# Ledger of designs, part 116: VH-VL binders against Cytochrome c oxidase assembly factor 8 (COA8)

Target 1, 167 residues: Cytochrome c oxidase assembly factor 8 (COA8), of Homo sapiens (Human) (q96il0)
Amino acid sequence: APERGAERRDTAPSGVSRFCPPRKSCHDWIGPPDKYSNLRPVHFYIPENESPLEQKLRKLRQETQEWNQQFWANQNLTFSKEKEEFIHSRLKTKGLGLRTESGQKATLNAEEMADFYKEFLSKNFQKHMYYNRDWYKRNFAITFFMGKVALERIWNKLKQKQKKRSN

## First folded at step 6 (VH-VL)

Design r2 (from pa23 with heavy chain Q99L G100S Y102K T105E P108A Y110P; framework fv_pabinafusp)
Fold by ESMFold2-Fast, scan of step 6:
Structure r2 (fold): chain C 167 residues (1-167), chain A 124 residues (1-124), chain B 112 residues (1-112)
Amino acid sequence: as target 1 above (167 residues)
Amino acid sequence: EVQLVQSGAEVKKPGESLKISCKGSGYSFTEYWLGWVRQMPGKGLEWMGDIYPDDSDTTYSEKFKVQVTISADKSISTAYLQWSSLKASDTAMYYCARLSWKYDESGAFPFDYWGQGTLVTVSS
Amino acid sequence: DIVMTQTPLSLSVTPGQPASISCRSSQSLLHSDEKTYLHWYLQKPGQSPQLLIYKVSNRFSGVPDRFSGSGSGTDFTLKISRVEAEDVGVYYCSQSEHFPYTFGQGTKVEIK
C-alpha cells in the first residue's frame, strides 16, 4: 500500500458512484452527490505516521459512510419501485392505461399519492427507527475515538518535547 | 509526497530586515518539528533552531537565539526565519528541514526531508 | 557542544570500489531509550542535503542497500560497498542526542 494517496472507488452493485479525489490531497476530500443515495462521499486522508488508533478511527468512519450510503441508496430504490407499482395498480383499478393520450406516463393526484406515502412510512417505520439508533451509536463511537486520537496526539507532542528538553 | 518549498534568493545590505519562508506540503504540518540549518559559503552545516507549528514552541541554538526569530503560520503550513538587522556574516545558504518521528519510536530526530535552500547575500 | 570529527576530509574512489568514512563524537550518543541518535546525510553538488542513514544503521526510504552504517557509543562508520558516479558529494555525520544538534565537518567523495 502507498504511504499516502487517494484510493479509487468504483461503482458497486449497490449503486455507489465512482469517486476519485484530487491527487496528493493532505485533507479529507468531499465528492459530488451519489446518484442513488444523494449523499456526498468523503475520501479519508491517510497520514504518513498513522497510529493504530488513528487507523481504527479512519476505518470506523469509512465503514459508517459505506453503511450510510448503502442504506439510502437501497431506500431510494425501494421507494421508486414501490411508487411505480402503486401507481400502476391504482390506474388498473380505475380502468385507465399507463400512458395518457399524449404518450406521457399517467400519474395520480396528490390526494391519491398521500395513501402511498402513508403506507410506505408505516411499512418502513421500524426500519427507520433502527437506522436512527445505529446512526447515533456510530456517531457516538466516532466522537469517542476522535477524543482518544486527540489525547494520543497530545501525548506524542509531550514525548517529543521531553526528548528535546532532557538529555 | 512530502515537500518543503523555500522562498527565493535574497540580496540585502547590512542593517536591513529579512524574513524567509518554508512551506510544507504532503504531510500533517502541525505534527512535526521544522528546523533551520545554515551553511556558510564553503563551510559545513549548522543547526540554528526549530519550531513545533501546532503551538509555535521553539528551540534555539545559543549561538542564534539573539540573532534570529523562528515563527510559523499553521493556517498556511509555512515556517519563517527572520532577522531584524542583517550583518555581512549572515551571508549563507539557509535550509529548512523536517525532524522525523514515528508513533512507535521515542525521539527519533533525523532531518528526513529538506527544502531546496534560500541563498541570502548581505553586502554593502 | 558535542564535536563531531570525520575522517578522511576527502576521498577519491575508483568506480565500483568500496569507500569508508569514519565519524567520532566527543561524547556518547546513546539515549536512555537504548537508541543511538547518530545520522548520515549526503549533499550532492548544487543540491540540498538528503538523509541516508538514521540511528546508526537504518537506511532511509529509497537509499540503495550498498550504503550501510555501523558503530556504537562514540565511533561510527558509513560504508559504500560499490561507489557509483551518483554518490559524488559531501557526506556529513550528525547527532541529535545533545543540544545543540551538531554536524561533522564533512567528507568529500570524488570519482577518480
Scores: ipSAE 0.192, ipTM 0.652, lowest interface PAE 5.1, mean pLDDT 85

Design r3 (from pa23 with heavy chain G100P Y103H D104E T105D S106T P108S F111L; framework fv_pabinafusp)
Fold by ESMFold2-Fast, scan of step 6:
Structure r3 (fold): chain C 167 residues (1-167), chain A 124 residues (1-124), chain B 112 residues (1-112)
Amino acid sequence: as target 1 above (167 residues)
Amino acid sequence: EVQLVQSGAEVKKPGESLKISCKGSGYSFTEYWLGWVRQMPGKGLEWMGDIYPDDSDTTYSEKFKVQVTISADKSISTAYLQWSSLKASDTAMYYCARQPWYHEDTGSFYLDYWGQGTLVTVSS
Amino acid sequence: DIVMTQTPLSLSVTPGQPASISCRSSQSLLHSDEKTYLHWYLQKPGQSPQLLIYKVSNRFSGVPDRFSGSGSGTDFTLKISRVEAEDVGVYYCSQSEHFPYTFGQGTKVEIK
């Protein structure tokens, strides 16, 4: 079966897929991986009778997705840029050209690249720690609100059942 | 095999309502979007909007949002384009065309099969 | 809205000779799936438009191999290697990367 999802919007700040579910879909949809963040976006269904609590949960999930995609898109871009700069600076120091005689991009051996990876990891250690902390904090908040929504739905269902039995 | 058959030409006066149709056959009507395209006499093509017949989800070009209503009846594999009050500027050829969903090989969101067109003339 | 600009507006071709039509978009049509959502349609005189090429270079079912598409980013070309009498009509490029979908103004191809 073909994938059901068509996004009619031309922009997304985090580079999300142009595929989305039909507007009247009753389910959340998962798109293909974003080119820059390599994460799959989720397109959230909005119920007609969405409660304020359900809206708060949905917005929190959407906000967390945007935060997550933006972080990884920026991180991947930073890695790529700094890697290229490192390679170019080392080739210049050796007095070598940026391209080989065959036209291929000149590269460094694994031993030299290890220096870059060590430096990059050290430079970004604190950033990654804060990312992990915030990621867990956001998922805890989402789980908490999911629990609240579930309790609200159970409460409403019990009240409806009681009203129907009295009629 | 795949065929889109549109209703016949219409001649109307300004202020009149109109509903034209596009009937699909030879494929699963509810598995494809159906788009509408306008071509004014001697002019190029303008995408107006589309509908997914399975749930009647519609998308409109901003220019056409107020001018027309797109609907579908999946029980008879037919989509509709309608005006509540026609204007002389609505005089044009109107085409319907099928828009496929994402496929592993072909992709989606191009207009693969087209109806024969419905000429709408609005004059007093 | 994305503006699609075609050149030339019209061209007259001797049968059997090649023809080339250019299309330029005001923004990149490359999607994050690494596909480019640029398509070509042909409207023969008195007929409905028909799909020729989808996603830059893919020929639609039944389209002769005389037709080929190429390009990337914002600049695209449709080529007909040997124009036949049946190829007369107006050619349109179209994009479906950005909402709303838009068409070029059209290129009229005539036989000399």
Scores: ipSAE 0.000, ipTM 0.454, lowest interface PAE 18.1, mean pLDDT 79

Design r4 (from pa23 with heavy chain Q99T W101F Y102R D104E T105E P108A F109Y; framework fv_pabinafusp)
Fold by ESMFold2-Fast, scan of step 6:
Structure r4 (fold): chain C 167 residues (1-167), chain A 124 residues (1-124), chain B 112 residues (1-112)
Amino acid sequence: as target 1 above (167 residues)
Amino acid sequence: EVQLVQSGAEVKKPGESLKISCKGSGYSFTEYWLGWVRQMPGKGLEWMGDIYPDDSDTTYSEKFKVQVTISADKSISTAYLQWSSLKASDTAMYYCARTGFRYEESGAYYFDYWGQGTLVTVSS
Amino acid sequence: DIVMTQTPLSLSVTPGQPASISCRSSQSLLHSDEKTYLHWYLQKPGQSPQLLIYKVSNRFSGVPDRFSGSGSGTDFTLKISRVEAEDVGVYYCSQSEHFPYTFGQGTKVEIK
């Protein structure tokens, strides 16, 4: 057979997925961290013989990843904006410029920034609580469907054996 | 690409033992039954038995239960058909063929891929 | 054991003409999953059998659409809409509803 290029599925770094164990060619690909969310995306491999239940599990995982990426992209943007506004406000109150004499961006010490972090966490507590709840709900659903896929495979093996030995 | 590759032709005398093989590739060997089918010269197809390689569970046609032994080694994706003492009446082409489950179907209990066959000739 | 009976035993067809093969089972091949476990295989001269049709009417991958299967219960038909030279061989119906699996006696298809 001729040599395949670096695009071969069996060279993917993610290893064998639970959707297609133990087949070596069935691997998900893990990408670099996203610029905005700082999370690594997973590019899911689609096997030729994917069952409807396996497809549902894969789509649920894809949708959960998109939801997670969007949440953290928005959160990081909000954090960065509010952090800069807080620093600017505090430096003005102290009679300091936004930059040092050398033109570098002026910063607050850890104790001063603690006020911002307390305020940001307090302000976003409910949002983060709902995120954690949805995150656990989604991961529970994913785990549940993973269990269903595993049981489907066990049941299919048993059905094959029983059909051969019908009384 | 699914392939079943069988061992080469055999010429034996009555009373001799024989073991022929069928190696699967291009699929998950432990997820499918592997069956053996006999075809006597100029005649039709007869199902002999099947093996499920994951646990070596075997099923035999009553006619063949005493005549042959079916086994498998899942570590090398190979199934075997064996005779302890051959008879002239065992002269035939022997095929291995895959049956079993495919995910998009309710059950794939049909012979979807076949080996090339092993011709066994038993003569004095 | 389920007996599978094919008619005719041999068939000679002019290229481009249709061909039809019948298969009758001694008992119903309908399973409780509402599928019928009747399949068709082709053995070309000097070659291994190959799957054509599974569960009455489903074409196996790579099988030309000129092959079609139909039937229910105990009576089944394989049709070739336009016979080609490559279609010569022996056609077998088979059941996998009941253990042991059984095959019909075969229908030899030749071109004139």
Scores: ipSAE 0.000, ipTM 0.452, lowest interface PAE 22.1, mean pLDDT 79

Design r5 (from pa23 with heavy chain G100D Y102S Y103R T105Y S106E F109W; framework fv_pabinafusp)
Fold by ESMFold2-Fast, scan of step 6:
Structure r5 (fold): chain C 167 residues (1-167), chain A 124 residues (1-124), chain B 112 residues (1-112)
Amino acid sequence: as target 1 above (167 residues)
Amino acid sequence: EVQLVQSGAEVKKPGESLKISCKGSGYSFTEYWLGWVRQMPGKGLEWMGDIYPDDSDTTYSEKFKVQVTISADKSISTAYLQWSSLKASDTAMYYCARQDWSRDYEGPWYFDYWGQGTLVTVSS
Amino acid sequence: DIVMTQTPLSLSVTPGQPASISCRSSQSLLHSDEKTYLHWYLQKPGQSPQLLIYKVSNRFSGVPDRFSGSGSGTDFTLKISRVEAEDVGVYYCSQSEHFPYTFGQGTKVEIK
């Protein structure tokens, strides 16, 4: 029967897909959408003269990206799994097939799907609340460090100007 | 070989309770839905409902949902059909039958194997 | 509920001659997967029903080639090319496309 418990395939993958940016790139590289999270990963360019502060900002952005990718990969997989289970249960109740002859999955009307969506949102409310809180905390930290990096770059530029004037 | 064995004939009075059984063998009992079909004397077949034994998920025909309860005990590969209070109109042959829903979620929903039937007679 | 109407209600056949049973559904039995969920069962005297044909034309395991099913939409036919003594009984068509599953009233086949 189709309504067995969760399979190994339903477990979300650790981390996110990786890809390599073009050789000798001097800019950040944006990859294709991850198949699980549907978000595009960014591979950050590392300059030769990266300051400790710039490195800290880059690592914070990378860690935030990995956290965000993993959250949405897990959430999308959970949504898909529970949606499929709901559809299978409802189609059995109606005595209908779970797949078309072309091999495509059978679906429910919008009215029946609304019940699933409400239930899914309700039971995941707390999880999404914590996600939003953490997302704001991370972006606040990133903004703070971006400000520090900007000030460092301004200060270095001023110092270089002073050296040029003296020579 | 797939086999469904039902409990023996019952003779009851109106108002009495009754529970009849259907034991499956020769296949994975928890992987198939099991349905119940009624045949009144000299009449045709009526689908009553079914059960998926692995989680006891049930479906009832609206006509029968208040008349009977379907249950299963997967540890002994047995499904049950029960009445809290029998009526003379419940006099009939009751069949259990297996439904094949295992084929890539496409399931043909036909009754491929049938029990021998349990005759229930309700009279004063 | 879907109404399944069989004709004729009774049929007397000389051994070796063909027999044909018709079944009409009140609504189309075609699913979006392009398969039609109509099945045929045989109940021999004093026995349980047994599956003959599922999804219009597929013979169940052990069913002789002399049995064949055909049809589409709302009109279906079961044919027996050469009726034998063992084919005596009541034939039922059934649909599983619409809930609840329903059966035709049955066609009794007898030998002359």
Scores: ipSAE 0.000, ipTM 0.440, lowest interface PAE 23.9, mean pLDDT 79

Design r6 (framework fv_pabinafusp)
Fold by ESMFold2-Fast, scan of step 6:
Structure r6 (fold): chain C 167 residues (1-167), chain A 123 residues (1-123), chain B 112 residues (1-112)
Amino acid sequence: as target 1 above (167 residues)
Amino acid sequence: EVQLVQSGAEVKKPGESLKISCKGSGYSFTEYWLGWVRQMPGKGLEWMGDIYPDDSDTTYSEKFKVQVTISADKSISTAYLQWSSLKASDTAMYYCARHAWYYGEEGVYFDYWGQGTLVTVSS
Amino acid sequence: DIVMTQTPLSLSVTPGQPASISCRSSQSLLHSDEKTYLHWYLQKPGQSPQLLIYKVSNRFSGVPDRFSGSGSGTDFTLKISRVEAEDVGVYYCSQSEHFPYTFGQGTKVEIK
């Protein structure tokens, strides 16, 4: 049965969202920001005559996007959790309650929060360095396959141009 | 300005063939699904089917898939609805309407409508 | 096919007064993407239908803020806070969650 354009959005097991554009869209589609990663997912156009190279490139880009989404979703959750723990710990050390008399969440001033940010960044420095390394490796691979796909398309165009009728 | 302009009214006899048109302008015609909706005299709206003009992929309501053919010519931004053999029961107003598709807000609803083509089939 | 039932079938409203139209679907219109595919169209006398509200509560471009949509699951409402003369016509709810897409039978709104 023929499929009309996609109306759906999927949430991956990792907690990142997915969105599918109309199946016959002629370009890539960008979805709304993911709740956890704050990154907008890209949904890639799939041509009817997708070559094995084009499929490999698309899947590599999709896998890289999922990896990137998951990294930042986890990082943001860890940041939020550790931030709350830091605030609670500092308030407890000062003998202060977790809530103000008005019932609002108690917080720390900018000077005290600067200590948390410095600690968080230094603690996660190695993780971010490995992320950057893998990000560059993945982008290099994507660029390489983009080049291969471009050459394939040039070759196909040349074959079409040289096609002549012999009566 | 998005516009859908339909062909003029038709008066036909049962058994005759007919092809009516819907021309889109003011947007990328090949990027949007275009649907056809029937309204019988004094009655409500019925979705018949839709087409994606870039590759002429079609989807039909089961009620209409043997009654009509939907096609498109993307070179002139025009979609068509055609009957091989009209029946008196085909007397109705026929609307073309564009399925909405906006960056970040794809939807399956009709955002812009043509003015309608009245088809009268009488013996 | 999903049956869309509108109530009332007709409304006669004094200008400036509010109006409310209900739409009930035979099955839930909630999609797995957490969005509900219920839309409202207005057909003014002698004119084509026009989109008013899409996905329950989103007003289409150019639609006055006196129009609002609400609801969930199978029960939906279109409200006009202050009916104007230009609001006369037939209002249709429609679902696009299930194939085939279906429309309600229509609610005719007239000025008293």
Scores: ipSAE 0.000, ipTM 0.461, lowest interface PAE 19.5, mean pLDDT 80

Design r7 (framework fv_pabinafusp)
Fold by ESMFold2-Fast, scan of step 6:
Structure r7 (fold): chain C 167 residues (1-167), chain A 122 residues (1-122), chain B 112 residues (1-112)
Amino acid sequence: as target 1 above (167 residues)
Amino acid sequence: EVQLVQSGAEVKKPGESLKISCKGSGYSFTEYWLGWVRQMPGKGLEWMGDIYPDDSDTTYSEKFKVQVTISADKSISTAYLQWSSLKASDTAMYYCARLGWNYEESGYFDYWGQGTLVTVSS
Amino acid sequence: DIVMTQTPLSLSVTPGQPASISCRSSQSLLHSDEKTYLHWYLQKPGQSPQLLIYKVSNRFSGVPDRFSGSGSGTDFTLKISRVEAEDVGVYYCSQSEHFPYTFGQGTKVEIK
């Protein structure tokens, strides 16, 4: 038996730092936040008897997750890059180095950074509006198909209980 | 992964009662019929009956309905096969098996337990 | 009850050679849904039965493509294109068209 008598392996357990759902899970699994997007990924459970409608819902949810993670990963990278460029430009204008005497990154005070945040948000307003519009459209479609799948599951469960009787 | 785990071997005397178990894991237990199949020593397979765990609806083979009861406890994903009074002729290997289905049909046993050997002797 | 009759009852096969098992039912296994409810199971020595083929010709998950099923109505065949040592065991055909579900008497496959 696995519980008894086997020589112990000295190798470390595999998969500790990877997104992987628990074994024998019959439910969707939520992972840790993505390094770049800061969003938690969902690993979708695939039923053995997945219907075409269930597959369509799952694919829609997977595609929406991929789209959402890509959007925020790109947005966060753009924010970080432009913030660093702004700080460097401002420090150059003041005749200051990029690092403090202690070796830390030189920073600007809150008042100086306010201009950057305001400009960044203003510049990206249209992009965020289109993101929100698509996000609502995607979530409406997902909710609609979730309703359809729920009704189909109830109907199919009743149907499968009606196994053949020929005596 | 789908798995059915049965209780251990039993040695009994004629007239004694017995209840053996089959625990399902890795799937939605209440969505599948679970069947019981008997195999007498050196013989073939005989379907005894099945149960739908969500409401404990049962179907029995006429040969088996007088001496055995099939039941399930969905809260622990376990089905049972029970004898009120064992006979020497009940000596056999007993398998549980899940009745597979898709959106059009059901009717084949896709996953099987490891079996429970029941020996009845005086 | 539907009687399932298998032939042969036993066969010895040289590894790499083909094997064929026949199954005949006493009544048609065709359902009104146009599906035929005949299945094949394998029981290896000391192990539980396992599903090989369901509804005549559909291979179950993980079943090698050297196994194939065919037939219609009352006559069915399981073929193994190249028998391997791990294919040793008792093969059962089964019907689920009529209650009670019934099995054939089994065919022992042994290696020469």
Scores: ipSAE 0.035, ipTM 0.576, lowest interface PAE 6.3, mean pLDDT 84

Design r8 (framework fv_pabinafusp)
Fold by ESMFold2-Fast, scan of step 6:
Structure r8 (fold): chain C 167 residues (1-167), chain A 122 residues (1-122), chain B 112 residues (1-112)
Amino acid sequence: as target 1 above (167 residues)
Amino acid sequence: EVQLVQSGAEVKKPGESLKISCKGSGYSFTEYWLGWVRQMPGKGLEWMGDIYPDDSDTTYSEKFKVQVTISADKSISTAYLQWSSLKASDTAMYYCARQEWYRDEGLYFDYWGQGTLVTVSS
Amino acid sequence: DIVMTQTPLSLSVTPGQPASISCRSSQSLLHSDEKTYLHWYLQKPGQSPQLLIYKVSNRFSGVPDRFSGSGSGTDFTLKISRVEAEDVGVYYCSQSEHFPYTFGQGTKVEIK
């Protein structure tokens, strides 16, 4: 039988999938959220008669998934790090300890945290703008190839019926 | 793996009705025509007709138009061949077979079921 | 209906020797797309038919290269370069150019 790479490999470059598709699967399968990106990996089903166009679409979707997971894993780590640094800095400026007398982590109120979120979004505006641009570009490409695959399937169906009727 | 699994052998009397089945697996059942082929004992192959399961569009050989009905239930990937009233001359092995059509490759029977033997005797 | 005529009806072949089966159609099988819809099937004893060659000369997946098909128009040939014991059975040519699809009467291949 032909080797199917997607059935034998993890899809996320930043982590290892904790999910294995069931035996005899004929559909795409979704796994649990990645620890860092918080996105669910998809294990793509590879049909026995996958066309070159279908393969191109699948590879594009896999590459887009890897790109998306890497972006969000990095962004979430950066956000968490800067959030903790902001909280510690503000607590130190106020002359407060990092923990309450009950042993819980000291926190800032919603108004103070809103300042952090606003600053973080402003600071990362260009990065998010580039992400959104690339995300639209990738989704346009995926939609375009999905349309081509759909037309290919319709064409094959029509050719089969037309050829049958003309015989 | 593409498989076509047919129902078991039948022994019937003339005048009785019969419906035999062919279940497809390992491929998209609605994207291929499924044909029926008869083989009388010790004789060759005869194409009877076929069905496109997505819309139940059927084509019959002139010889078999009034003898049989071909149908399909795409929800369970199964096609059927049915007689309202069997005759002794219907005694034969009946095969279902998938018709290939991909990228300008012609229509031909690429995968076959194991066959259903129908015996009609008085 | 297109009539498919096979010759010979029976062949007894010594293992390792070549075999040839001819198929003649009552009219041309050339379609307007310039393809010829002539196919070859093998039915081994007690088994279902299986596809060997489609559209004159294309081997189906898993079919050994000792099988080859050739021909054009109305005359077609299936050749087995070196017949093996597993090649025993009845060989059928078939056309799918015109409704109804038709088969030849079959050629039985046996080992001497």
Scores: ipSAE 0.000, ipTM 0.469, lowest interface PAE 14.9, mean pLDDT 80

Design r9 (from pa23 with heavy chain Q99S Y102E D104H T105D S106T F109L Y110H; framework fv_pabinafusp)
Fold by ESMFold2-Fast, scan of step 6:
Structure r9 (fold): chain C 167 residues (1-167), chain A 124 residues (1-124), chain B 112 residues (1-112)
Amino acid sequence: as target 1 above (167 residues)
Amino acid sequence: EVQLVQSGAEVKKPGESLKISCKGSGYSFTEYWLGWVRQMPGKGLEWMGDIYPDDSDTTYSEKFKVQVTISADKSISTAYLQWSSLKASDTAMYYCARSGWEYHDTGPLHFDYWGQGTLVTVSS
Amino acid sequence: DIVMTQTPLSLSVTPGQPASISCRSSQSLLHSDEKTYLHWYLQKPGQSPQLLIYKVSNRFSGVPDRFSGSGSGTDFTLKISRVEAEDVGVYYCSQSEHFPYTFGQGTKVEIK
C-alpha cells in the first residue's frame, strides 16, 4: 500500500520537473501530454492472471499508442517548422523584420495565416487520409479483441463461480 | 498490490450480535471468491464458507451453516461475517482470504492472499 | 469430510539442514482437469497464514526455491532443502478438491 509514488522530482538537469508515474497501479494510468505529440500516454496495467487474448489486446493497444504518438509528434514538428518558415517568408515579402520595434516576435494577422492553414491541410491531405484509414483499421482490430476478451472474461467468471457448487 | 484489510479486534458478551469486515483492494473484487477461516486459540485452521461478491452467492461448511452469515457489498469492495448471537465458543481469530485461480483452472481454488485477522473474544 | 493427516506434528531442525513434512488425504485429490488441488500454507508466529505452494508443486510469488512440493493422489510431501531461521512456524496442508475444504492439523517447525 503504500500509495502511488507519483512525486515530482525536485530539480531536473534541464531545470524542469520530471514526470514520475505511479509504481503500484491496479488499473490503466494516464500521464501528462507528451511535449511533441500532445497526446497523453497510457501505462497499461498487467493483470496477475493475464490470458493470451488479454496479452494480445494489451500489446495491440500499446503498439497503436506508439504509432499514434510517433505520427503526431512528427506532424506537430512539421507544422511548427513550416508555420515559422511561412511567417518569415511573408514578413520578408512585406519588408518587415522578424521582431517588432518593442522586441516582440512579429506575427501575421488571421487572414494571412488562413492561407498557410489551407495550404498545409491541402499538402497533407493524403497523409492524413492514410493515417485515418490505419487508425480505423487499428481500432476495428482493438474492438474485435475487446469483444473476444469480454466473452472470455464472462466465461471464466461463470467457471470460477460454478467450481464451488460442483463439489 | 492485492490487499485484504480486516476490521479491528472485538470484545463481546454471550448473546450479543457482531459483524466484522474484510475490505479488498488492488484487484477486481467481483471476480474472486472470498472465504472466511476460523482459528481457535492454539488450534488449527477451519474453513467456514465463502462468497462470490458479484451476486452474493454463498457457500457454507455444514458446521458453520447456522452459526454465521456471510455477505458482501461490492460497491465498497467489502465482505462481512456476522453472528446473530455470540457464544463463548466463538472466541477465535477470523481470517478472510481470496480464492486465487489461474486462467486454465477448472477445479476448486486456493487461498492466495490473506487478511491480517480479526480477534473476537466472547466472555461472560 | 476429507481428513488431512500430517506427519510429523512437530520437528526441530538445525539451521542449514533439510526438513520434510508429509501429508495424506483420506481420498484422492485429483480433479477431472488432471490437476491435484493440494496446497501448503505457512503461519509464522503472530502472523496470518501465507500461501507457499499450490496445486502440489507450484511455488507462490516470492516463495524461495528452498521450498518444493511433490506427490500425487493421496500422498504429498513438502521439502525445505536448507531450513533458515525465518522458516519457523506451523505448516498446513490443505485440499480444495472436495467440499468442505479441509486443512491438516499442522506441523510445527522450530530451530534446534
Scores: ipSAE 0.006, ipTM 0.555, lowest interface PAE 9.4, mean pLDDT 84

